# Ledger of designs, part 85: VH-VL binders against Cytochrome c oxidase assembly factor 8 (COA8)

Target 1, 167 residues: Cytochrome c oxidase assembly factor 8 (COA8), of Homo sapiens (Human) (q96il0)
Amino acid sequence: APERGAERRDTAPSGVSRFCPPRKSCHDWIGPPDKYSNLRPVHFYIPENESPLEQKLRKLRQETQEWNQQFWANQNLTFSKEKEEFIHSRLKTKGLGLRTESGQKATLNAEEMADFYKEFLSKNFQKHMYYNRDWYKRNFAITFFMGKVALERIWNKLKQKQKKRSN
Below, E stands for the ipSAE of ESMFold2; O stands for the ipSAE of OpenDDE; V2 stands for 0.75 times the mean of E and O plus 0.25 times the DockQ between their complexes.

## First folded at step 12 (VH-VL)

Design ob10 (from oa1 with heavy chain S106T P108S; framework fv_pabinafusp; at its last look DockQ between E and O 0.41; V2 from the best seeds 0.00; counts 0 for: pae E 2.1 > 2)
Fold by ESMFold2, look of step 12:
Structure ob10 (fold): chain C 167 residues (1-167), chain A 124 residues (1-124), chain B 112 residues (1-112)
Amino acid sequence: as target 1 above (167 residues)
Amino acid sequence: EVQLVQSGAEVKKPGESLKISCKGSGYRFTEYWLGWVRQMPGKGLEWMGDIYPDDSDTTYSEKFKVQVTISADKSISTAYLQWSSLKASDTAMYYCARQGWHYDETGSFGFDYWGQGTLVTVSS
Amino acid sequence: DIVMTQTPLSLSVTPGQPASISCRSSQSLLHSDEKTYLHWYLQKPGQSPQLLIYKVSNRFSGVPDRFSGSGSGTDFTLKISRVEAEDVGVYYCSQSEHFPYTFGQGTKVEIK
C-alpha cells in the first residue's frame, strides 16, 4: 500500500506520517483536492480476490480520473500561457516593451484584458464541448461495468450459498 | 493482507454473559462466510457455526445452537460470539476463521485465515 | 454428523524423513460438482491453526512443496516428504461437505 504525505509538502522524516488510508482498508478513499486541478483523487481498493471484470472497472475508473485531472491541470496551464501571449501581442501592437523601466512585467489594464477573457472563453468553449462528450462516454461506460460487477457479485454470493443449501 | 483480530482473553464466573469479537481486515468482509471454532484445553477443533455478514445468514452446529449466538456488524467488519450464561465447560480457546473462495474456482477452500484466538476461562 | 478419523494419533519422526497421516470419513465426501471438500490444517505449538491443503490436493499459498495431499471417497492422506523442525504440531483433516463441518481428532507430529 502507498503512503500519502501531509498537506502541501512533506519534509518530515519517513515513517512519521498521518492522513493516509489504513493499510488493511477494504474501501475506496477520497483524498484532498489536487493543487492544480482542484479535483479530489480516489484511492482505489484492490481486493485480494479481484475478478477480471472488477479489474476492468477499476482500471476504467483510474484512467478516467487521470484524464479528468490532466484536463483541468492543463486548462490552468493553457490559461496562463495564453494570457501572457495576449499581453505580449497587445504590448507589441502598442509599441511597448515587455518590461517596465523598473524590470517588472508590463501589464494591460482591466478594459484591455477584457478582450483576452472574451477570446479565451470563446476558444475554451470548443474544448469543453469535447470534454463533455468524452465525460459522458466515460461515465456511461463506468456505469455499465458497475452493473456487470454487481451482477457478478450476486452470482458469487449465490454460488457460496448454493453449497450450504444443496449439501 | 487478510487479518482476523479477536478480542482479548476473558476470565468469567459461571452464569455470567460474554460477547467476544472478531474484526476482519484486508478483504471484503461481507463476501465470505466467517466461522467460529472451539478448542477445549488439550483437545481438538470443533466447528460451532458460521455467519454470512452481508445478510447475517447464520448456521449453527446442533451441539452449540442453544449455548451461543453468532452475529455480525458489517459496518465495522466485526463478527461476534456471545453466551447469555457461561458454564465451566465453556472454558476453551475460541477461533474465528474465514471460509475462502476464488472467483475462478469451484467451491470453498476451507478456512483459509484464522484469528489469533480468544481464551475464555470460566471458573468458580 | 460425518466422523473424521485420523491415524495415527501421534507420530514421532526423525528430521528429514517422510511422514504420512491418514484421514477416513464415515461417508463419501464426493460432491455433485465432482470436487471433494476435504482440507488439512496444521496447528503449531501455541499458534492458531493454518490451512495447508484444500480440496484434497491443492496447496494453500505459502505452503512448501514438501506437503502433498491425496485420496478420494472416504480415504485421504497427507504426506510430508521431508519433515523439518518447523513442521511440528497437530495436523487436522476437515470436511466442509455436510453440516456440521467436522474435524479429525488430530495427529501430533513430534521430532525424535
Scores: ipSAE 0.465, ipTM 0.757, lowest interface PAE 2.1, mean pLDDT 84
Fold by OpenDDE, look of step 12:
Structure ob10 (fold): chain C 167 residues (1-167), chain A 124 residues (1-124), chain B 112 residues (1-112)
Amino acid sequence: as target 1 above (167 residues)
Amino acid sequence: EVQLVQSGAEVKKPGESLKISCKGSGYRFTEYWLGWVRQMPGKGLEWMGDIYPDDSDTTYSEKFKVQVTISADKSISTAYLQWSSLKASDTAMYYCARQGWHYDETGSFGFDYWGQGTLVTVSS
Amino acid sequence: DIVMTQTPLSLSVTPGQPASISCRSSQSLLHSDEKTYLHWYLQKPGQSPQLLIYKVSNRFSGVPDRFSGSGSGTDFTLKISRVEAEDVGVYYCSQSEHFPYTFGQGTKVEIK
């Protein structure tokens, strides 16, 4: 019995963009769009005097970014694959070859492609709903911690100032 | 690495205006008080005042309150010390210094990092 | 203003010998948070001041172990266990408990 070759699920390589910001930067940096997700990665600055709260915020932002990168990389790969399969199937049904007489890749018209997009969106509707829900949850959490960090900074400033007024 | 880089030496006449600068790097410039300290020739250290660059909150020693203006431009991580009218008695070395602090500790460490100093000479 | 009084104002020390500098404040430097805001600086010849000790006894980063600070309330001491040639300069005590911040007169340390 021939061993059915396990289809290596081409998982999109988690290619974190190798963009390295300048070592002396005290700011977050935005990299170029990732080739798979098309999202611009952010390189977060790590301060010398980072509080536990600031560290938690930074980690949460990093995790959320990685989550987004992975989701969209996979989604784009799936979309590209299904699009190609759709085109091939429709061309075959029409009795057309995969290549034009000029050697170019045969394409479908806008109306036929509209059917693909509708079908793709319908098929992935639940996936997008879950993504949106989780996206909001993560961003709300980030916003909450941003608020806490802002308050901490105000408090730290005030402690230093109060010491000046007490005389 | 934390660095404070000050503007170069100045030679001025009495009555002239002057603005010297201190640029911070290697740290969050907006979150540390930056002070100015005067050292007259052959004398000790005198605290003049300080600024919190985030909101430009300033404090002055009473001795210097009407003599100088402290300001900051947080966009370029630079603090300034300014005179509207210099006197011969303003001849001194001027240092900018960061007021150190840590999130785990209360209060200040004092001045943990210093600029190289700016020599101001006021002569007729 | 808080007056910081250093003694002696000058000290000549043989290399390898200990040195001690006293600093007295005109008022207590103990804060309500139970911390004492006395600091020590060294200004080497031709250089900017550098932080040695903060809050009485804490060595700043990169400061050698031969430096130690002690004291409470109004009386403070900086000790150098074994003076080295690189320790030459003017030492200042400073307070940051009361506004305005003030410095001692400075103690000049020289090598014999």
Scores: ipSAE 0.758, ipTM 0.898, lowest interface PAE 0.6, mean pLDDT 91
ESMFold2 (binder alone), look of step 12: mean pLDDT 91; pTM 0.943

Design ob12 (from oa1 with heavy chain Y32F H102R; framework fv_pabinafusp; at its last look DockQ between E and O 0.56; V2 from the best seeds 0.00; counts 0 for: loop humanness VH .298 < .308, pae E 2.02 > 2)
Fold by OpenDDE, look of step 12:
Structure ob12 (fold): chain C 167 residues (1-167), chain A 124 residues (1-124), chain B 112 residues (1-112)
Amino acid sequence: as target 1 above (167 residues)
Amino acid sequence: EVQLVQSGAEVKKPGESLKISCKGSGYRFTEFWLGWVRQMPGKGLEWMGDIYPDDSDTTYSEKFKVQVTISADKSISTAYLQWSSLKASDTAMYYCARQGWRYDESGPFGFDYWGQGTLVTVSS
Amino acid sequence: DIVMTQTPLSLSVTPGQPASISCRSSQSLLHSDEKTYLHWYLQKPGQSPQLLIYKVSNRFSGVPDRFSGSGSGTDFTLKISRVEAEDVGVYYCSQSEHFPYTFGQGTKVEIK
């Protein structure tokens, strides 16, 4: 019995954008769009005096960013693959070659491609719904921690000022 | 790395105005008190005052309250010490210094980082 | 103003020997938060002051273990277990409990 070659699921390489911000920067940096996800990565600043709460927020933001990058990288890869397969199948059905007489890649018309998009969206509807749900959950959590960090910073400022006034 | 970089040495005449600067880098400039300390030639250290750059809250020693003005520009992470009219007695080394603190500790723990100093010479 | 009195004002030490500097404040430096806001600085020749010890006994980052601080209330001591050539300079105690912040007169440490 011939061993069915395990179809290597071409997982998009987790290409962490090699964008390195200047070492002396005290700000978050936004990199160029990633080639696979098309999302712009953020390089988060790590302060010299980072509180545990600030660290937690930073980690949560980083994890959420990585999650988004992976999702869209995979989604874009899947989309590209399925699009190509669709085009090939439709051209074959029409009795057309994969290349035009001029040697260019044969393409489908806008109406035919509309069918692909509709089918793709329908097929991936649940996946997108779960993504959206998780996206909101993560962003709500981030927003919540941002609020906590803001309050902590205010409180720390007030404590320092009170000590100066009491003496 | 936390750094405080001060403006260069100044030579002035009595009666002239002067403004020296201290630029902070490598930390959140707006969240730390920045103090000025005078050291006269061959003498000890004297705290002049400090500023909180976020809201420009300023505290002075009574000795220096009328003599100098402390200010900050948080947009460029720079603090200033200014004289309206210099005296010969203002000849000294002037240091800016960050008053350090940590989230895990109560209160400040002294001046943890210092500028390289600005020598001000006032001579007729 | 809080007066910080250092003793001695000058100290000549043989390398490898211990050194001790005393600092007395005119008022208690104990805060209501139960912390004592006394600090020690070293100014090496031709350099800016640097923080050695904060809040009586805490070594600042990068400060060697040979430096130690102790004391309570109004009486404080800086000890160097084994003085090295790099320890030459003027040592200052300072208080940040009361405004204005004040420094001791300084103790000049020299090598014999």
Scores: ipSAE 0.546, ipTM 0.801, lowest interface PAE 1.2, mean pLDDT 90
Fold by ESMFold2, look of step 12:
Structure ob12 (fold): chain C 167 residues (1-167), chain A 124 residues (1-124), chain B 112 residues (1-112)
Amino acid sequence: as target 1 above (167 residues)
Amino acid sequence: EVQLVQSGAEVKKPGESLKISCKGSGYRFTEFWLGWVRQMPGKGLEWMGDIYPDDSDTTYSEKFKVQVTISADKSISTAYLQWSSLKASDTAMYYCARQGWRYDESGPFGFDYWGQGTLVTVSS
Amino acid sequence: DIVMTQTPLSLSVTPGQPASISCRSSQSLLHSDEKTYLHWYLQKPGQSPQLLIYKVSNRFSGVPDRFSGSGSGTDFTLKISRVEAEDVGVYYCSQSEHFPYTFGQGTKVEIK
């Protein structure tokens, strides 16, 4: 499962009396958690002098983020739906209503809910195995391209210094 | 958008020290040479020297190498031009400028982006 | 030091007419990589210099196609095919082949 953080995204400045466009950062931005996936999106920096290799890496990271966001958004919705259905079904079996006497949503104790968690995990076992496989495949590719970009940047710096020294 | 933003105008007396700044944004600051150019009142442009911010490798015009110090703080994307003892003849406009390059061109090209300039006035 | 000599030092041009500025260097600006490191800048009144042409003939991003550069070795030319009011200012040639980098004296272009 991906790490979930509490990091704040930087806020672009805004003016009241005069329009003043925000200054673009030279760094990636981490946004607030998405309400469906509960994952913090990354807003990727596009360099002024972006090479084709750098672009490939950035697009691969964007695509992986979109894939990951979609998976967890779907999983969270499925989890919530099936959890409510499970609770409703078990309350019906016990002859209880969906609300307590005080009007609050009726719920099950931790032991009863453990059955739901086991059933959900078992039902979704193969889906999570495919997710883990694809997650590692994507992260391996990203790491490989990060290495290629690092080498390209070193080469470009050497070229700039070689020209200067030849003067 | 590439920008170079310089510190504000300075009024100084002879013998005083001064450090003016140039902050780069919108590009990878450590990957470009950054130069300083002087323009005396009513005169043309004079290259003073440059710096490669990644490792602070500097070059100076012989005319200026004893008179000024060029430095950079790459953590805040800022370069500096500094005098230990100003002279009245140092009264001028000072520009910072980035030496451009691209990954798909064989060599660097001229100063593609310039700061707005810092007017330094040195008088009794 | 490499001396960069511009001619003329001043031009008055009717809008819509062509203008031409010459720049001569005291030494060849051709580098061992077969590129020539001669550049042109415009400094409009009250503004910073801006790059027009780099490496003899390459127009910088956003520069109108009425600007063109040519030349080789020690002799270079900037041409403006149709001068507009926004083209007023001082034009400088510059070299970045030899240390120290140097600029021409400037050519003031104004509208008559």
Scores: ipSAE 0.460, ipTM 0.752, lowest interface PAE 2.0, mean pLDDT 85
ESMFold2 (binder alone), look of step 12: mean pLDDT 91; pTM 0.940

Design ob2 (from oa1 with heavy chain S106T; framework fv_pabinafusp; at its last look DockQ between E and O 0.55; V2 from the best seeds 0.62)
Fold by OpenDDE, look of step 12:
Structure ob2 (fold): chain C 167 residues (1-167), chain A 124 residues (1-124), chain B 112 residues (1-112)
Amino acid sequence: as target 1 above (167 residues)
Amino acid sequence: EVQLVQSGAEVKKPGESLKISCKGSGYRFTEYWLGWVRQMPGKGLEWMGDIYPDDSDTTYSEKFKVQVTISADKSISTAYLQWSSLKASDTAMYYCARQGWHYDETGPFGFDYWGQGTLVTVSS
Amino acid sequence: DIVMTQTPLSLSVTPGQPASISCRSSQSLLHSDEKTYLHWYLQKPGQSPQLLIYKVSNRFSGVPDRFSGSGSGTDFTLKISRVEAEDVGVYYCSQSEHFPYTFGQGTKVEIK
């Protein structure tokens, strides 16, 4: 019985952008677009005196970023693969070669490609809906924690001021 | 690493104006009170005042309230101590110092980081 | 203003021997949060002051274990269990409970 070669699902390598911000920076840094996701990664600053709430916010932002990077990296890979397959199938149906007489990769016209995009969007509609839902959920959570951190900072400042006035 | 770097030594005449600087690095400059401390030659330490760089809230010792102005530019993480008219009695070492704070503790825990000092000499 | 009184004002110590510096405040440094806002600084010769002890007994980061602080209310003590050559300088107590912040006169520690 021939061993069915397990199709190695080409998972997009989790290429964490090797962008390293300057060591002395006290700010978040935005890296160049990732080659797979096309999203710009953010390198989050870790303060000397990070509160537990600030740490939670930072972790949530990091997790959300990683989630988003992975989703789009995979989506872009899938899109590229399916696009290529579509082009090949259509060219074959037309009796055309994969290469032009000039040796260039044969392409489809804009109308034919429009059919691909429509089909791709239809096929991935549910996936995009779930992504959008989860994206909002994560961003709402981040916003909520940002608000809490802002309040904490205000409160800490006020405590210091009150101590100065009472004496 | 937290660092406070002050401007260089100054030699001035009585009646001249002076502004010295203290630049903070390695921490969130806007979230810590920054104080100024005077040390006259061969004498002890005297707290002059402090500033909260985020909103430029300032507090002065009564002794120094009319003598100096404390300010900050948060965009460049720099605090300033300024005299409008120097006196010979202003000859001293001036230190900037960060008021330490922990989120897990109540209240400040003193001046945890200090600048290298700025020597101001006022002579005729 | 709160007056901080240090005793002695000068101390000559043999290396390896213990040292003790007292600091008295004119008013209680106990805050309503049950913390006491007394601090100790060391100024080594030709250097900036450095924080040694904060809130009576807490050693600041990098401060050796030979340094200890104690006291309550108005009476405080800094102890050095074994004085080393690097401990030479002027020690200051300071309070941050009452405005304005004030320092003691300083205690000069020298090696015999």
Scores: ipSAE 0.744, ipTM 0.891, lowest interface PAE 0.7, mean pLDDT 91
Fold by ESMFold2, look of step 12:
Structure ob2 (fold): chain C 167 residues (1-167), chain A 124 residues (1-124), chain B 112 residues (1-112)
Amino acid sequence: as target 1 above (167 residues)
Amino acid sequence: EVQLVQSGAEVKKPGESLKISCKGSGYRFTEYWLGWVRQMPGKGLEWMGDIYPDDSDTTYSEKFKVQVTISADKSISTAYLQWSSLKASDTAMYYCARQGWHYDETGPFGFDYWGQGTLVTVSS
Amino acid sequence: DIVMTQTPLSLSVTPGQPASISCRSSQSLLHSDEKTYLHWYLQKPGQSPQLLIYKVSNRFSGVPDRFSGSGSGTDFTLKISRVEAEDVGVYYCSQSEHFPYTFGQGTKVEIK
C-alpha cells in the first residue's frame, strides 16, 4: 500500500510545529501517529481574531484531515486482515501449521510475501485512484483559500500601518 | 485567551540599567501593535511608545524617545522596555498593552488587553 | 500634544443612580476614514486599566450595557445608567488620532 509520509499535511504551506506545544500555542501543531491510520493529526490553532475566510480554510483543512485519517485507517485494517488471510492460506496449502514449535506465528519468507504485496496493490488500484483524485481536489481547494487568506492578512497589516502613519 | 504577562517588580539604584518584559499569548503576537504606558505614583496614564513585532517598527512619544528603548523578540512573543541609566523619577508602574483591531472593523481600537504591570522602584 | 480634559475629576454616586463623565479634546479626533478615535478605560483600585468603550460608542467585549459612550469632534461623554459597587475606580478617556497618544486626567468614581 502507498504510504503517505508523516509530514505531508504540515508541509502544505502551513508552518506547523513538530512537537506537542503548550495549549496557548499560536500555531498549528502535529500530534503523535494515530494507531489506526499511522498519520500524525494536525491540531489546528483557532486565532482570537479569526476572519470568516480563515475559518473556512481551517474547516477545509480539518475535514480533509478527517477524510484522510479515515481512508488510511480503513486501508491499514484491510491490509492487516488480508495479509493474515494470505499467510494462513499459503501455510495451509503448504501443509504447514499456523504456529511454529516455539508457539510463535508461522511466517512466509520475503519472496513469498512479495506476492501478497503485489496482489494487494493490484486489487486496490481503483480505490487508490479515486483517493488520489479526491486528494488533489481537496488540496487544490485548500491552496486556493490559503492564497486568499495570505492576501487578506497583508491587507490587514497595511491598514494598521497606514492608519498609524496618517498622524 | 489573550494574555499579556509582564516581568516582576524591580528595585534599582539610580544609574543602573534595566530591561523589563511583556509576553503575549493567545493571539497572533506579530499582528498587533503593542504599547508601553507609564503610571507614576498617584498619577494618570502616559503613553510611552509602541512596536509592531512583525518588523520591529517602533514609534516613541518624544518625551520618552531618548530615555527608553522598545524592542521585541517575535520568536518568543515578547516585547521589552529598557533603560540604559535609571533615574529616581523613573519610579512608576509600567504597563504593556495591545492595540486591538478586528477583521471587519475600520481602524484599530484603543488598548484592548493590558499586562498586570511592572512596578519599578528607583531609590538610593 | 492633544490635551484631554475630563470633568468632573471626582464623582460620588449613590448606588443605582446614573453617572456621566465628560471628556473634551483640544483638537478634533475625527480621522479621514470618518471614524473618531476616542476611547474610555476604567482602572479599578489596584488593577490594570481595562477598555470599556472604543471609537466613541462601541462597547468592548464583556462590558455591561449600562455603559454607553457618545459625542463627536471634541466633546465626548461616558454614561453609566445605573452605578454598581463594581464600577468604582478611575475612568480615563484617551485619543489615538494624533501622536503622542494622550489620556485625560481621570475621573475618580466612588460610592457614597
Scores: ipSAE 0.542, ipTM 0.791, lowest interface PAE 1.6, mean pLDDT 86
ESMFold2 (binder alone), look of step 12: mean pLDDT 92; pTM 0.944

Design ob4 (from oa1 with heavy chain F109L; framework fv_pabinafusp; at its last look DockQ between E and O 0.48; V2 from the best seeds 0.59)
Fold by ESMFold2, look of step 12:
Structure ob4 (fold): chain C 167 residues (1-167), chain A 124 residues (1-124), chain B 112 residues (1-112)
Amino acid sequence: as target 1 above (167 residues)
Amino acid sequence: EVQLVQSGAEVKKPGESLKISCKGSGYRFTEYWLGWVRQMPGKGLEWMGDIYPDDSDTTYSEKFKVQVTISADKSISTAYLQWSSLKASDTAMYYCARQGWHYDESGPLGFDYWGQGTLVTVSS
Amino acid sequence: DIVMTQTPLSLSVTPGQPASISCRSSQSLLHSDEKTYLHWYLQKPGQSPQLLIYKVSNRFSGVPDRFSGSGSGTDFTLKISRVEAEDVGVYYCSQSEHFPYTFGQGTKVEIK
C-alpha cells in the first residue's frame, strides 16, 4: 500500500501548511492560507512545562482546526464536482460536447449557472446549519478551557511568589 | 531549546557606568524568576538578586543592592544588570540564570538554565 | 546569611571509583512545607554552572543516574557512584530557603 500517493486518490488532503515556524518560537504561529480550504493554519507552541490542562486546550484547538480545514476542503471539492456534473448533464441534454471547437471547457450561461448555485445552497443548507452549530460549540469549549488555563497560570504565579516571600 | 544569551565581554575603567543584558528564548520569559550570579576570578558563586519579569518584582542580596540595579523589559524577553559607577572589585564573570519550576512541584527546582556569562573587567 | 560549607574542597579520584562531597548549612534548611531547598551544581572547566540535583535528591533532566543526593536538616551529601572524565569540574551546593540565596565554596573534582 502506497503511503503518500494514496492520500490524494479520493479525499481532500488535510490542509495544514508546510510552512515551519522558527525552531525557537515560543508563540503560536499563523501560516499562509491552505490551497484547498483557503484557511490559515495555526502552528501551536508546545512549552517544555506544559500542564495537562494546557495540553488539553492545545489539542482541542488542533482538533477544531483540523475539523474546520477538512470541512471547507471537502465542501470546495463537493462544490467543484457537483458544478462540473451539472454542466455536463445540461450540455448532454442539449446534445453538446464537453469542449468547444477551440478545446476550451464548454460552459453554461449565467442564468443556467444561477440554477446550479441556488440548488447547491438549498441542498447544503442543513449541512451548513450543523457546521455553524458545531463551530459555536467548539469555540465555546475552547473559550472555557482558555479561562481555566488563565486561572491555572495565576495560581502558578502565586505559588512562585509565596515560596519566595515571607513563607 | 531554553536559552539565555548574554551580552558580550566588557572592559571598563573605574567610575564608568555599565548595563549588561540577558535574553531568554524557548520558554515563557515572564513566568520564571531570573537571577544574577557573580563569580570573581578563581572564586565561587554569589547570588546577587532576582527579578520576576511579569511585574518587575525584584529581590536583592543586601551585599549588592546598593551596587547594582536589576531590571527587565518583558516585551523583548530581556533582563539587565547595571552599575552606575564601576569599581575594580567588580571585575568578575556575571551569569544570568532561570529559577526552574514545574506545575506539579511544590517550590522551585533551583537554577535550571544559565547564560554563557559576561566577563566584566574594570581596570585603569 | 546561611553559610554553606563543603568538604572536601578538592578531590582527586581514580576513574571508575566513587566520590562523595559533603555540604553543611549553618541553619536547618527544612521548610514548613517539609521540603528542603538544597541544590547541587557542576561547573565544568570553562563552562557555566549546570543543575545536577534539586531539593536534596531529585536528579535534573538529563543528569546520569550515577549522581545521587541525600541528607536532611543541615547535613547533605552528593555521591557519584563511578566518576567519569566528563564529571571533572567544581561542584557547588546551594540553598534557596532564605534570602540571600547562598552557595558552598565549591569542591574541585579531578581525575588521578
Scores: ipSAE 0.510, ipTM 0.779, lowest interface PAE 1.8, mean pLDDT 85
Fold by OpenDDE, look of step 12:
Structure ob4 (fold): chain C 167 residues (1-167), chain A 124 residues (1-124), chain B 112 residues (1-112)
Amino acid sequence: as target 1 above (167 residues)
Amino acid sequence: EVQLVQSGAEVKKPGESLKISCKGSGYRFTEYWLGWVRQMPGKGLEWMGDIYPDDSDTTYSEKFKVQVTISADKSISTAYLQWSSLKASDTAMYYCARQGWHYDESGPLGFDYWGQGTLVTVSS
Amino acid sequence: DIVMTQTPLSLSVTPGQPASISCRSSQSLLHSDEKTYLHWYLQKPGQSPQLLIYKVSNRFSGVPDRFSGSGSGTDFTLKISRVEAEDVGVYYCSQSEHFPYTFGQGTKVEIK
C-alpha cells in the first residue's frame, strides 16, 4: 500500500514584517500592511525605565499581534486556495478551459462567485466565532493592563508631587 | 540616549521679552519633571522651578515665581523658560535639567541629565 | 530655604592624592521613606553640571569608583580616593528633600 505522502499543510510563513523603526524613536510605529495577513504591524517602543507592569502589557500586545497576524495570514491563504479550486471546478463543469481565447485567466461571473463566498463563510463560520471570542478576550486583557499602567503612572507622579508639598 | 538640547545664546536689552527652549529626546518626555537652573557669572547654581510636561504642573522658587514663566509643549518634547521684561540682573547661564526617577526607587534621583545651557546677556 | 554649606570652598590637590569635601544642611534631609535626598554634582570647566552621587552614596551611571559619598541627617561628605586631572571643576552638594531645591556654594577643585 503506497504511503500517502502527508500533505505538507503550507502554513503561511511567519513573515514577521522586517519593518524597523528609527533607532531614536520614543513611540510605537505602525508598519506597512503585511503581504499575507494585510494587517499593519505595530513596532512597540521599549523605554529605558520600563516597569514590570509596562513590560507585561507590551508582551501581551505583542503576543496578541502575532496571534492575529498568523490567523489572518492562514485565513487569507485558505481563502485564496479554495477560491482557485472553486473556479477551476466550475469552469470544468461548464466545459470551459482555464484560459480564455485571448490567453487570459478564465473567471466566473459575480453570481457564481457569490455562491463561493456564501459557502466559504458558512464553512468557516465556527472558526470566525472562535476567533472573535479570543479576540475579545485578548483585547479585554490588554485594556485591563492599560488601566493598571495608567494608574501606576498617576501614582508615580503623585509620589513626586507629594514630596514637594509636604515641605 | 537621553539628551536635552537648549536654544542658542541670546543678547537682549532691558525691558525686552525672551523665551528660551529645552528639547528632550531619548526618553518619555511627559513622565519626568524638567527643571530650570540659573547660574550667574562666576556664581553657583540656583533652582528656579520645574514642570511636569504631561499636565503642565509647575512649581517655582519664591525668588523666581513672579520673574519667569515655565511652560511645555509635550507634542514636540520641548520645555520653555520665559521672561516678560528682562533686567540686566538676568544675565546668566540657564540650564534645563531632568529630574531622574526609577520605578524601583522612592523619590527623585537628582538631576540626572542636563542641557548644554543657554547664555542670556542683558545689556543696555 | 535650606542652606547648604560646603567646606572648603577651594581645594588644591596633588594628582593621585585623596580629596574630601564636606556639606552641611541647615535641616535634616532624611525623608519619611527613610531615604536621604542629598546629591552631588560636578561642573567641569566650560561644561554643564553632571550628576555624580544621588541619595548620599549611590554613584550615577558612568561615575568612576574613586568617587564615594557618605553621611546622614545634616552632615555629608564626598570623597575622591585618587584625584585625576579630569576631576578638576566645581563640586556642588544639593538637597531635594525640602522645597525649594537648593545647592551648596560649590567647592572648586584644582590640581597642584
Scores: ipSAE 0.737, ipTM 0.890, lowest interface PAE 0.7, mean pLDDT 91
ESMFold2 (binder alone), look of step 12: mean pLDDT 92; pTM 0.948

